VHH binders against c4kar8. Designs and how they scored, part 324

Target 1, 263 residues: c4kar8
Amino acid sequence: MAELSTPSPASPAPLDGGRGDELEKFTLRGARQILQLLQDLITHRGLITAHTGGGHSFMTAVLKVDEERGRVVLDPSPDPQANRRALAAPRLTCVTQLDGIRIQFPLVGLGEGQDKGRPALFAPLPAEMLRLQRREFYRLQVPLAHELSCLLKAEDLARKPVEVSARVIDIGAGGVAVVVPTGAAEFVIGGTLPACRLALPDGEPIELDLEVRNLNRQTQRNGTEQLRVGLRFAALPRAADTRIQRYIFKTERALNAKARGGL
Below, E stands for the ipSAE of ESMFold2; O stands for the ipSAE of OpenDDE; V2 stands for 0.75 times the mean of E and O plus 0.25 times the DockQ between their complexes.

## First folded at step 17 (VHH)

Design ga15 (framework vhh_vobarilizumab_d1; at its last look DockQ between E and O 0.62; V2 from the best seeds 0.74)
Fold by ESMFold2, look of step 17:
Structure ga15 (fold): chain B 263 residues (1-263), chain A 125 residues (1-125)
Amino acid sequence: as target 1 above (263 residues)
Amino acid sequence: EVQLVESGGGLVQPGGSLRLSCAASGFTFSEHDMAWYRQAPGKGRELVAGIDSGGYTSYADSVKGRFTISRDNAKNTLYLQMNSLRPEDTAVYYCAAQKSFEGVTYYTASEYDYWGQGTLVTVSS
């Protein structure tokens, strides 16, 4: 008889929309590449998380690709409410991984169909698919004990130069997120902070230019307000990239070893 | 020239029966998924029933158990047997065809390549 299924693990979330400019170079728009990637998902039986908005998602799979009509055929949810949300949504954001490659694509115009008597969903082929290797989307949460910092060369409220030592809370191939006390400096989205210094444990600080990508105010438990600043690396030299990737790799490996109870 | 020609509509009292036919020409009937749609006055077209090239059927909830779709590939003809008719079944009924793809049928009306002119069914005393 059929083997009982287990509940799926927690679904991966779509990538941060504030990284759209960084991700453009990883976006496939060629019809042949899109068809081949969808066919690879069929061949490898890839499980896909389809996000319908409002924090709702369901598990699906690509069943078939109709090349001539330009349609992708999807497995519906066993939950009728999930299917109704999907059909009502202006788009589905589909997320999956295949052999360490993250794949993300939108589907619009979802409709109902059938596949040899079984219910199915369908949509036009996506106009684009995002295809990333792990290093291209991963952000390490920096352990608090590392006290990783970045010296920012910014301006105060009176537009006078200030240097702010900011704690790095996450780091990836494309940038960092830092926290500063509110009012420590004036940050402008799209602004450039030249000649900042990122302090990594393995050598001298890295001098680099940063671009402000997002700003979020946060209130801490003690009522203190902090500003989370998302920063993109501008024109990162290969040597600096290598050092950042080594830090991420070493730290992740150490964190995994502690999770297993070893040293 | 592709043609889908519906017949068998008419006036019938509630509880009565009708059988609709759709004669197809100008394409390979056995390679197409067929459907009946209907359009009541002032409303959009809705799927009533579908039958794919392999014989799998689908029905709108409002007609399940009362209507039966069938096809005769030797006669290039689609049928709809309508039993236990109700006033809300009053509509123009359309035959539609969609090129088959590996047992998949797309039920959005815009996915159908060919349409008939329709046959009127009126259920009233």
Scores: ipSAE 0.740, ipTM 0.893, lowest interface PAE 0.7, mean pLDDT 88
Fold by OpenDDE, look of step 17:
Structure ga15 (fold): chain B 263 residues (1-263), chain A 125 residues (1-125)
Amino acid sequence: as target 1 above (263 residues)
Amino acid sequence: EVQLVESGGGLVQPGGSLRLSCAASGFTFSEHDMAWYRQAPGKGRELVAGIDSGGYTSYADSVKGRFTISRDNAKNTLYLQMNSLRPEDTAVYYCAAQKSFEGVTYYTASEYDYWGQGTLVTVSS
């Protein structure tokens, strides 16, 4: 009778040390962003796995956010021992998912409290929250009302420099998809478009280099042919990346709120 | 000026009873969660009992069934009825207040906004 050694659940692979720089792109540090994300967790009743270390964890939820005191209130474990471990832990690692996006944040300085006569845990607001968007796959569909555009510096068929104003249809951390009129410019997959300008609603256009990654001819319902161009950010300044991420986050939140029947 | 003034402390024999009072002024008492803390000689300050603005109470395990916290919002006064006193209850008792937040009370000393000067309770034969 061969005792089938049930494979020990593989310790979640250490978040592969992708260069500290890549994680920074997904890290929220703004107080307002953090508060909003916590409120979203409350609204969605998102279950959170709180890791106390040593392989121990418990399920919790954000119950309330005290913005004035800068505190997050958590649902305690039904297991008193888990709560004791949480309180004794120098740090909790909270992991959850919202809208398919993995969220991770640390909590430090847990204390005991009460919420309307029920035991509660509380901590200072996290200093940072990580939203792990699969960079490669997440593309925000840009609302038409935002009228995002990208000025492409390209060449025509005669290799004459041309500037093409392209509508941005989707945006992600790694690039944009744009639509251009057919024949407006010649695009070559793998080619670089230098010194393009991405217009975001929040300020001046962002100058960036774009790499053509995909070309797709699309026929519109009206019979007009358009060229969809998938573009990768070839060189993106940190400040620009932050702005893009902020836009994506803000827009996604607004879309989600609208989808929930919120104004 | 915010003031919390404790009274009612004193010397009592084991098994005896005391009633502590805390008179609050200088803030909206009804909008604050109140607590009694105590500090025994050579020990840290510990929560004894708490009562939120909604009237929900909490007690340390060591005092459960013996102590009762109550509040009179009309008098801006917090009370602690202490029965069946034990030598280990000997401490300076402090009144504390924190602004209420949506029914949440934080049972950490650092979260309290105001503190009294304390009143000494000595339980001795």
Scores: ipSAE 0.821, ipTM 0.920, lowest interface PAE 0.4, mean pLDDT 90
ESMFold2 (binder alone), look of step 17: mean pLDDT 83; pTM 0.840

Design ga17 (framework vhh_vobarilizumab_d1; at its last look DockQ between E and O 0.67; V2 from the best seeds 0.74)
Fold by ESMFold2, look of step 17:
Structure ga17 (fold): chain B 263 residues (1-263), chain A 125 residues (1-125)
Amino acid sequence: as target 1 above (263 residues)
Amino acid sequence: EVQLVESGGGLVQPGGSLRLSCAASGFTFSDHDMAWYRQAPGKGRELVAGIDSGGYTRYADSVKGRFTISRDNAKNTLYLQMNSLRPEDTAVYYCAAQKSFEGVIYYRPSEYDYWGQGTLVTVSS
């Protein structure tokens, strides 16, 4: 199934919690850094999508930060039902973008307040904030026509070496996702696959070490089972990183050109 | 020592009026946002009315048009004028103070720095 999609420059959807390990290094937990980032949002008038759960969200903004009390003050929705959902939600997942940086943070303990006679919402400062460049969270969906593959140097059940040619389904700065036939090899989350080879269309295959981050078994319509393997680049040489970014950029450009072209 | 002392409560017939006062001492009154809360038996404290240091007010829907909050910074006193009283207004009324931050009031009871001991208002035939 070939669906053409264009990346959204300011997508407000929360990132999957299953990516937590790959995102931990971009998580701010220091009080001073969190305060500064919230102040930057105020200064640049950042619009925030606040997700309340159940597929519901509303637009808000940070109005003020009360540093002494440790509170953030938010603009309420003009829709009373959205405010009611926010006040009832166990957590509010806030997503925004500032100068090409994606920012995501939770708020818990939301309450009602007032800001110079106008209704307001407030919460304790978030305990953490994600701050990501597009490069750090973006995953290009690899076009099927490119037939990108990665030769995995893995082990079977008996811990004997096997080589598996896996189709690459997405690629980003930090790793790839591949699919393999079920049973082709044994993968262990946290396990390292040394000296794998990633084949890009323009140039020699890249030799790199991969770490298994997630596994997902899938059953196709014909009953065939596949394993989706999420792989992190363990130690990516600068030249290899450059080639991967070049592939992503060129492919995005080509996909955008086709989306605008008519035949 | 900080004190908030409520007065003016009592027994009143439905439709009557009362004026509550809250005398403040031990802190700079003009630097605080003030509120009246009330608590009926078996229920949590609920906001009745709030007033910030700049004079902006807020009222619970159940009391709008009947109650008026005001403050006198020269006397360090908060007031609540209660008109057209109803049986559901029966409660202990509490004065509360919160240090001001740029015109923001936080209306969760745990956000207040100081509370009075309360004054009982009973509205009954």
Scores: ipSAE 0.707, ipTM 0.880, lowest interface PAE 0.8, mean pLDDT 87
Fold by OpenDDE, look of step 17:
Structure ga17 (fold): chain B 263 residues (1-263), chain A 125 residues (1-125)
Amino acid sequence: as target 1 above (263 residues)
Amino acid sequence: EVQLVESGGGLVQPGGSLRLSCAASGFTFSDHDMAWYRQAPGKGRELVAGIDSGGYTRYADSVKGRFTISRDNAKNTLYLQMNSLRPEDTAVYYCAAQKSFEGVIYYRPSEYDYWGQGTLVTVSS
């Protein structure tokens, strides 16, 4: 009578903490950022899918933002039943897209209102908004006028420490691409550049470690050869990440505004 | 000091009429959206009617066609004309004010900045 040892239920694998951290990079929590994004949704008349739970959803839009009271005003559903569900829901999950970027945010405490005699819904401003850039770290092309630079701590061919001031061409949540003069330093793919300094317009340079991921020689129109270096943020403090995200967001907004005003 | 003072409540027979008044002071009445709420014994406070600074009105379904909300900005007074009163209209009626925002009214009691003490309306045979 062989006692069939019932296999002990495998402890659920710890939720890979890495995915949560990645999501945090795309989460806006700043009041000003949230307000701006909501205002952008208003300006673009962005349609929002509001999920009320249970597989139910309705289409809405942000009509107004009351900054003083901290309220967002929404277009109600033409379906009274959908509105009832929304009002009864402890939380709405709002999903939309702006400029090809998926935006998701929660609303809690939904109430009924009126906007110039028309039925409206309102809620407190979201505490956070998720801006899901495609998994491939969206790379913002840095405007030339910003003169974004990164001081690279590298080595020359003789392995002598050298500092190279590099122009940042693009920036994303995961890293930067920079341009350096050919021969300024020796870069090795997979190599780490410690204690580099990224200069952002909003304050003191950010000290960070960079990993060389790509090397591309580029010939400029004037015939000058430059080296494009793709760099990954190897270690980025949370505060630095926030600053970088803020810069990206602000710059994207400005670029988009300019692009729209030129029409 | 901000004050909302309701008046005009009382005892009335079914089918009768009353006119409630709310005298406002201590704030810019014209810059506020106004509402009447009522609370019956053992029930929660419910919206009766609202009027924004632009004059747009909203009514609860239960009072629609019977009640009329109006405002006189020159007198800083809110009114509720109540016709065809029913026993179920028996409640304490409250005047409420919230600062106007671009024609938006928030129909939630917690969103109002000021409240009156209320006036009792009793509809009984």
Scores: ipSAE 0.809, ipTM 0.913, lowest interface PAE 0.4, mean pLDDT 90
ESMFold2 (binder alone), look of step 17: mean pLDDT 85; pTM 0.868

Design ga2 (framework vhh_vobarilizumab_d1; at its last look DockQ between E and O 0.61; V2 from the best seeds 0.73)
Fold by ESMFold2, look of step 17:
Structure ga2 (fold): chain B 263 residues (1-263), chain A 125 residues (1-125)
Amino acid sequence: as target 1 above (263 residues)
Amino acid sequence: EVQLVESGGGLVQPGGSLRLSCAASGFTFSEHDMAWYRQAPGKGRELVAGIDSGGYTSYADSVKGRFTISRDNAKNTLYLQMNSLRPEDTAVYYCAAQKSFEGVTYYSPSEYDYWGQGTLVTVSS
C-alpha cells in the first residue's frame, strides 16, 4: 500500500512579485534567523511545495542544513522528470506552512547529492526567507450586500481636492482594493491619500492614510469604464487594525456558515 | 600539502579488468567522502562512483554492476575495481575528496575540495 507523493494542482502558489514592497517587512535576511527557520522545518517535518516555473512543482522537505558549507539538503521527487526540471530551473521557489505561518524562500544553484546512500538534492542556503501569518497575505472578497465603501481624499485633474466615495471590493490586513468611475479623480502610483475614511459595518468610519499601489482600468459589460485602485494602509492604528481583522473574520465565518446550510 | 595520487591505469582490451588506487595524504582521510570522476577527450568530468566516510556507495548508471568503489581508511587509499571494461570507459580517471557532513555528499564537481592529477585508462584492442 505504499504510495508516491503527488503534486497537487491546488498546491500553494508563490505570492505575487508585484507585492514585493509590501512583503519586505516580513522578509528574514539574517543568517542565524534563516538557519533557525530551516532547522524548525526539519524538526516539524514540514512538507514543502517547490515551484520550478511554467506551472510545474513537486513536493519536498528539508532533510539537513550544513551550516559550515552553507548548504540545504532536500528530499528529491520520486518522479525523475520533476527532478530533472528542478535541476534545470534557474531558481526554485519553496512554499510551506509551519504552525499556520506561511514560509517562502528561493533556492538557486540546485545540485544532486546523496544522504546515507539515498539520492538527495542540495542548494546554497537561501539569502532570504519570507515569513507570514495568514492575516498578512489574505484578502477577503467583500460581499456586495455589505456595500463597504472608502471615502478617498484625492485630487481632480486640476489638482484640486475632491472626495470620492469608492466601493471596496477586497480587504486584507495590509490594504484594500476599490473601484471608482474613470475620471472621478487622478491617482498616481506611490501617491499618498491622507485622512481617508473606511466605512465598516460595526461603528464609525476609520480614519486612515492610504498609498496608491496599483491602477487597473476595467470595462464593464455595459461598456462603462471604471478604475480599480489598489491601496495600502500606510500607518494603521492598533484599534483600526483590530476592527478590520474582526470584520474579515466575522464575514469569512458567516460566508462559510451559509455555504454549509445557513446555520 | 594535500595530495591525491592515482595509479593503476593502463591499456586493456575490452572485457578486461583494472584496479585503480588513489593514495591520499595531507588531510584526515576518514572524515572525507571520496569519489572517482572521469573525463574523456573533449568532455567534462563526470561522476563514476562515490563512497562516503560511512561506507555508503553510489554509481553512475553506465558503470553500475561492473565497477566497485572501496576505501581503506587505515591505508588512506581509495580503490576502483573496473571489470568488463568497454571502449567507452576510456578516459582520464580522477580521485576527488570532499569533507564529510552527516552522511551527505554533494556531487557537483565544484563541491570537491581536493583533486588528483589523474590516471589514463585506455580500453582498446
Scores: ipSAE 0.699, ipTM 0.870, lowest interface PAE 0.7, mean pLDDT 87
Fold by OpenDDE, look of step 17:
Structure ga2 (fold): chain B 263 residues (1-263), chain A 125 residues (1-125)
Amino acid sequence: as target 1 above (263 residues)
Amino acid sequence: EVQLVESGGGLVQPGGSLRLSCAASGFTFSEHDMAWYRQAPGKGRELVAGIDSGGYTSYADSVKGRFTISRDNAKNTLYLQMNSLRPEDTAVYYCAAQKSFEGVTYYSPSEYDYWGQGTLVTVSS
């Protein structure tokens, strides 16, 4: 009676280091970007779920940002016990949503304060903020042959206005992704680039306002670093929207036809 | 040079009263939030009372109803009226200042920019 040694269940393969790299793309670490995002949360009165650990959480909001001291001021819970837990917690995990994008950031070193006579909480500014962009809109990969470009009106590190011609790599109803040389301009997530010009093959460039939504540094195969900038259409005239949609549709149709061997 | 100089400390019997003063110099007093902290022997420094540049006050639960913090911006002076003193109020009392930020006061010792040398209050029979 040969005891069939039941094979020991294979240890789950180490979670492949690749997931960490994907999260890094969505992690903001720049001081200016963090400040801007926090300011956006204030402006939109975004409700934040603050997790204190042990399955406990409370609702809060960013009230103020003290850039000089590097502090974020939070609305305390109406529950004194929740506030005590928050203050005792080594770390808060704050979760919120802005414009359909999930935002997550840690706060460490909470303290008690007052805002105009009302109890408040404060913490040092987060060292990082995770912004998970849901690609809500299908983005067409722009064929290289189309040579779509966008003239970006941005600022350099000295806050001097600069114009950067950027290649459009993908386009959708909600925005474009472009590539720019590293150091061509300073981009801030949540920042608006006014009066930019999107060049489509079918006519004159479209003037539009763009909002920076994503920044991703990419190293090309040749070792050259490029910055991929995800841009949302902040104010798109109806006529421009129609042109963009037409371009996308036409291009998709052409690509599909080619893929089917029709061309 | 920034200076905070506390005065008014001393020996008092239980149930007695003292008034502490803190004379501030070397900075714009009216643009700073002020606080009294105390440190008892063998204990950490704790907030007693705070007053922001707008005049909003905060008190530790242990001193509520007994202590009153006030400020005179014309005299660059912070005050702490202490009534109904108890033996547990025995401590070195420190004056502290932090630059005001849009009505926000941070009640952590590390957030204060300036500190006095302290004045000893002893409550004993």
Scores: ipSAE 0.839, ipTM 0.930, lowest interface PAE 0.4, mean pLDDT 90
ESMFold2 (binder alone), look of step 17: mean pLDDT 85; pTM 0.853

Design ga3 (framework vhh_vobarilizumab_d1; at its last look DockQ between E and O 0.64; V2 from the best seeds 0.74)
Fold by ESMFold2, look of step 17:
Structure ga3 (fold): chain B 263 residues (1-263), chain A 125 residues (1-125)
Amino acid sequence: as target 1 above (263 residues)
Amino acid sequence: EVQLVESGGGLVQPGGSLRLSCAASGFTFSEHDMAWYRQAPGKGRELVAGIDSGGYTSYADSVKGRFTISRDNAKNTLYLQMNSLRPEDTAVYYCAAQKSFEGVTYYAPSEYDYWGQGTLVTVSS
């Protein structure tokens, strides 16, 4: 089987539909919009990760859209067990990208069919499709020369306040990843760090509340341990969002200009 | 009025053969994907064989190599040649039609637009 011979790429996690209010503005529900977006996926031969639940997924593609009957037609997996999971699942969560735009949609009522003699899967058209532009999911890798930092207002092991100046290694619309020396502070996944300060190159630092999303230990070449902390912006004011997006845009343009001019 | 009329059913000994026919009227036969379904007592309908408007065929695993589906668009007729019959083939056999879409057939029974009344096939051991 192909899945046994070639490692699958890491499956992108679906965005949580249970956070509906925060994603509502990016959700398409018009029948014509949905049909056009599915047709665009066909035209661009977009590969789709279909999540069947329990951490299981398989790769598929939209083969056809039957507008009159209201059906989408999908590639089955070469793995029969993946197809059985898909057919048994109450919901298939499909995730893909089209020209840098992240697309996510549910399918329910999956059935079996054929397409010109080849096995196929089908489902009713989705009732909604999530469409996120690059700025809503992208993370810029911060150049070392920029030396971006975030002042974290955290606690040590004894629950005493400490301030930690952390280097920002990536930044996006929804958060940052930082590195700190091991033992500089105590971080707990799900914990909130109020009134942190993000220093961008232009203007005064931005005061932000941050939520710890992940922690990863890293060992540097010299044996020194550091901690990578993934942080989410809890509620980003529009002015702060604008400054962050401007930083990302300008930095990308500068990096692209160097790459082109240096060649 | 759309009609699908099956014929050719009956009683046959194990190992025997039957040829089912389904005469269609009231719709454009050449623009439909056709199928045979069967239903044994107390069970749901199951796909036996399908043939789309382009001539591609499919078969249930239980009948592969024994049954042959075919169609004659000039006569608006669907056929099922059933060889090497077994007692477990005993069922009512239904002709079904689904409007064709670009070579795609949807195999859920709810996706078929037209059904015949069925013809009984009995295979006595």
Scores: ipSAE 0.702, ipTM 0.872, lowest interface PAE 0.7, mean pLDDT 87
Fold by OpenDDE, look of step 17:
Structure ga3 (fold): chain B 263 residues (1-263), chain A 125 residues (1-125)
Amino acid sequence: as target 1 above (263 residues)
Amino acid sequence: EVQLVESGGGLVQPGGSLRLSCAASGFTFSEHDMAWYRQAPGKGRELVAGIDSGGYTSYADSVKGRFTISRDNAKNTLYLQMNSLRPEDTAVYYCAAQKSFEGVTYYAPSEYDYWGQGTLVTVSS
């Protein structure tokens, strides 16, 4: 009777040390961005795996965020031993997923608390959150000659409405990436930009809602800083989706034809 | 000026009872979570009991069933009824306050906004 040694679940491979630079693109450090992402986790009741080290982990959730005190409140484990380990750990590594995107963040300085008479854990707000966006959708690099633009309805630092004309650099079924001048507007990851206008070459601009999914500062060769904003289509009418898909297909076909020496 | 003034401490025999009071002023008492901490000689400050603005209570395991924390918002006063006192309960007892947040209380000394000067409780035969 050969005891089938059930293979020990492979410890999730350490996130391969891809060049520190690539991880930085996915790391949120802005206080507002962090707060928004934590609020999104609350809204979606995202389950979080909290790793305490030594191969131990427990399931938790963000219950509340205290912005004034700079605290995150967590659901404790039903296992008292897990909670003791968490409190004794110098650092928790929290891992979760929101909308198919893996999120990872550290918590340091855990304490015990209470939420309406129930035991709770709390920690200072994370200094950084890693959001690994899987490009689920192929994105077409927009030819410069097409001059695609998106009028973004955003807010400035003073929360005043501003309109920013942004160049579209890539487009896919799920969204667009645009470039804007640094300081043109304040963008918050997870924030919605309502009633934006995407200009396609084939007709009138498409009105759509956009969700900010990624922010990357880029320095151009000339030393000018630009902000690359990854935007998801939050609410896309079917007609608009069809137009976008048509544009992508047509453009891809043209590019492929050119690459093959046909044009 | 914010003040927390503890009273009711003293010398008591083992098995005896004391009632501590903490008079609060200079802040909105009803909007704060309150706690009793104690510090024995040579030891760190430890939570004894907490009561949030909603009236939910928490107790250290060492005092459960013996101590009762209560509050009178009309009098801006926090109480600790201590029964069946033991020599190990000998400590300076401190009243502490933190601003309430949506029913969340943080049970760490660093999370409290205000502290009293403390009152000495000595349990000895």
Scores: ipSAE 0.841, ipTM 0.932, lowest interface PAE 0.4, mean pLDDT 90
ESMFold2 (binder alone), look of step 17: mean pLDDT 84; pTM 0.852

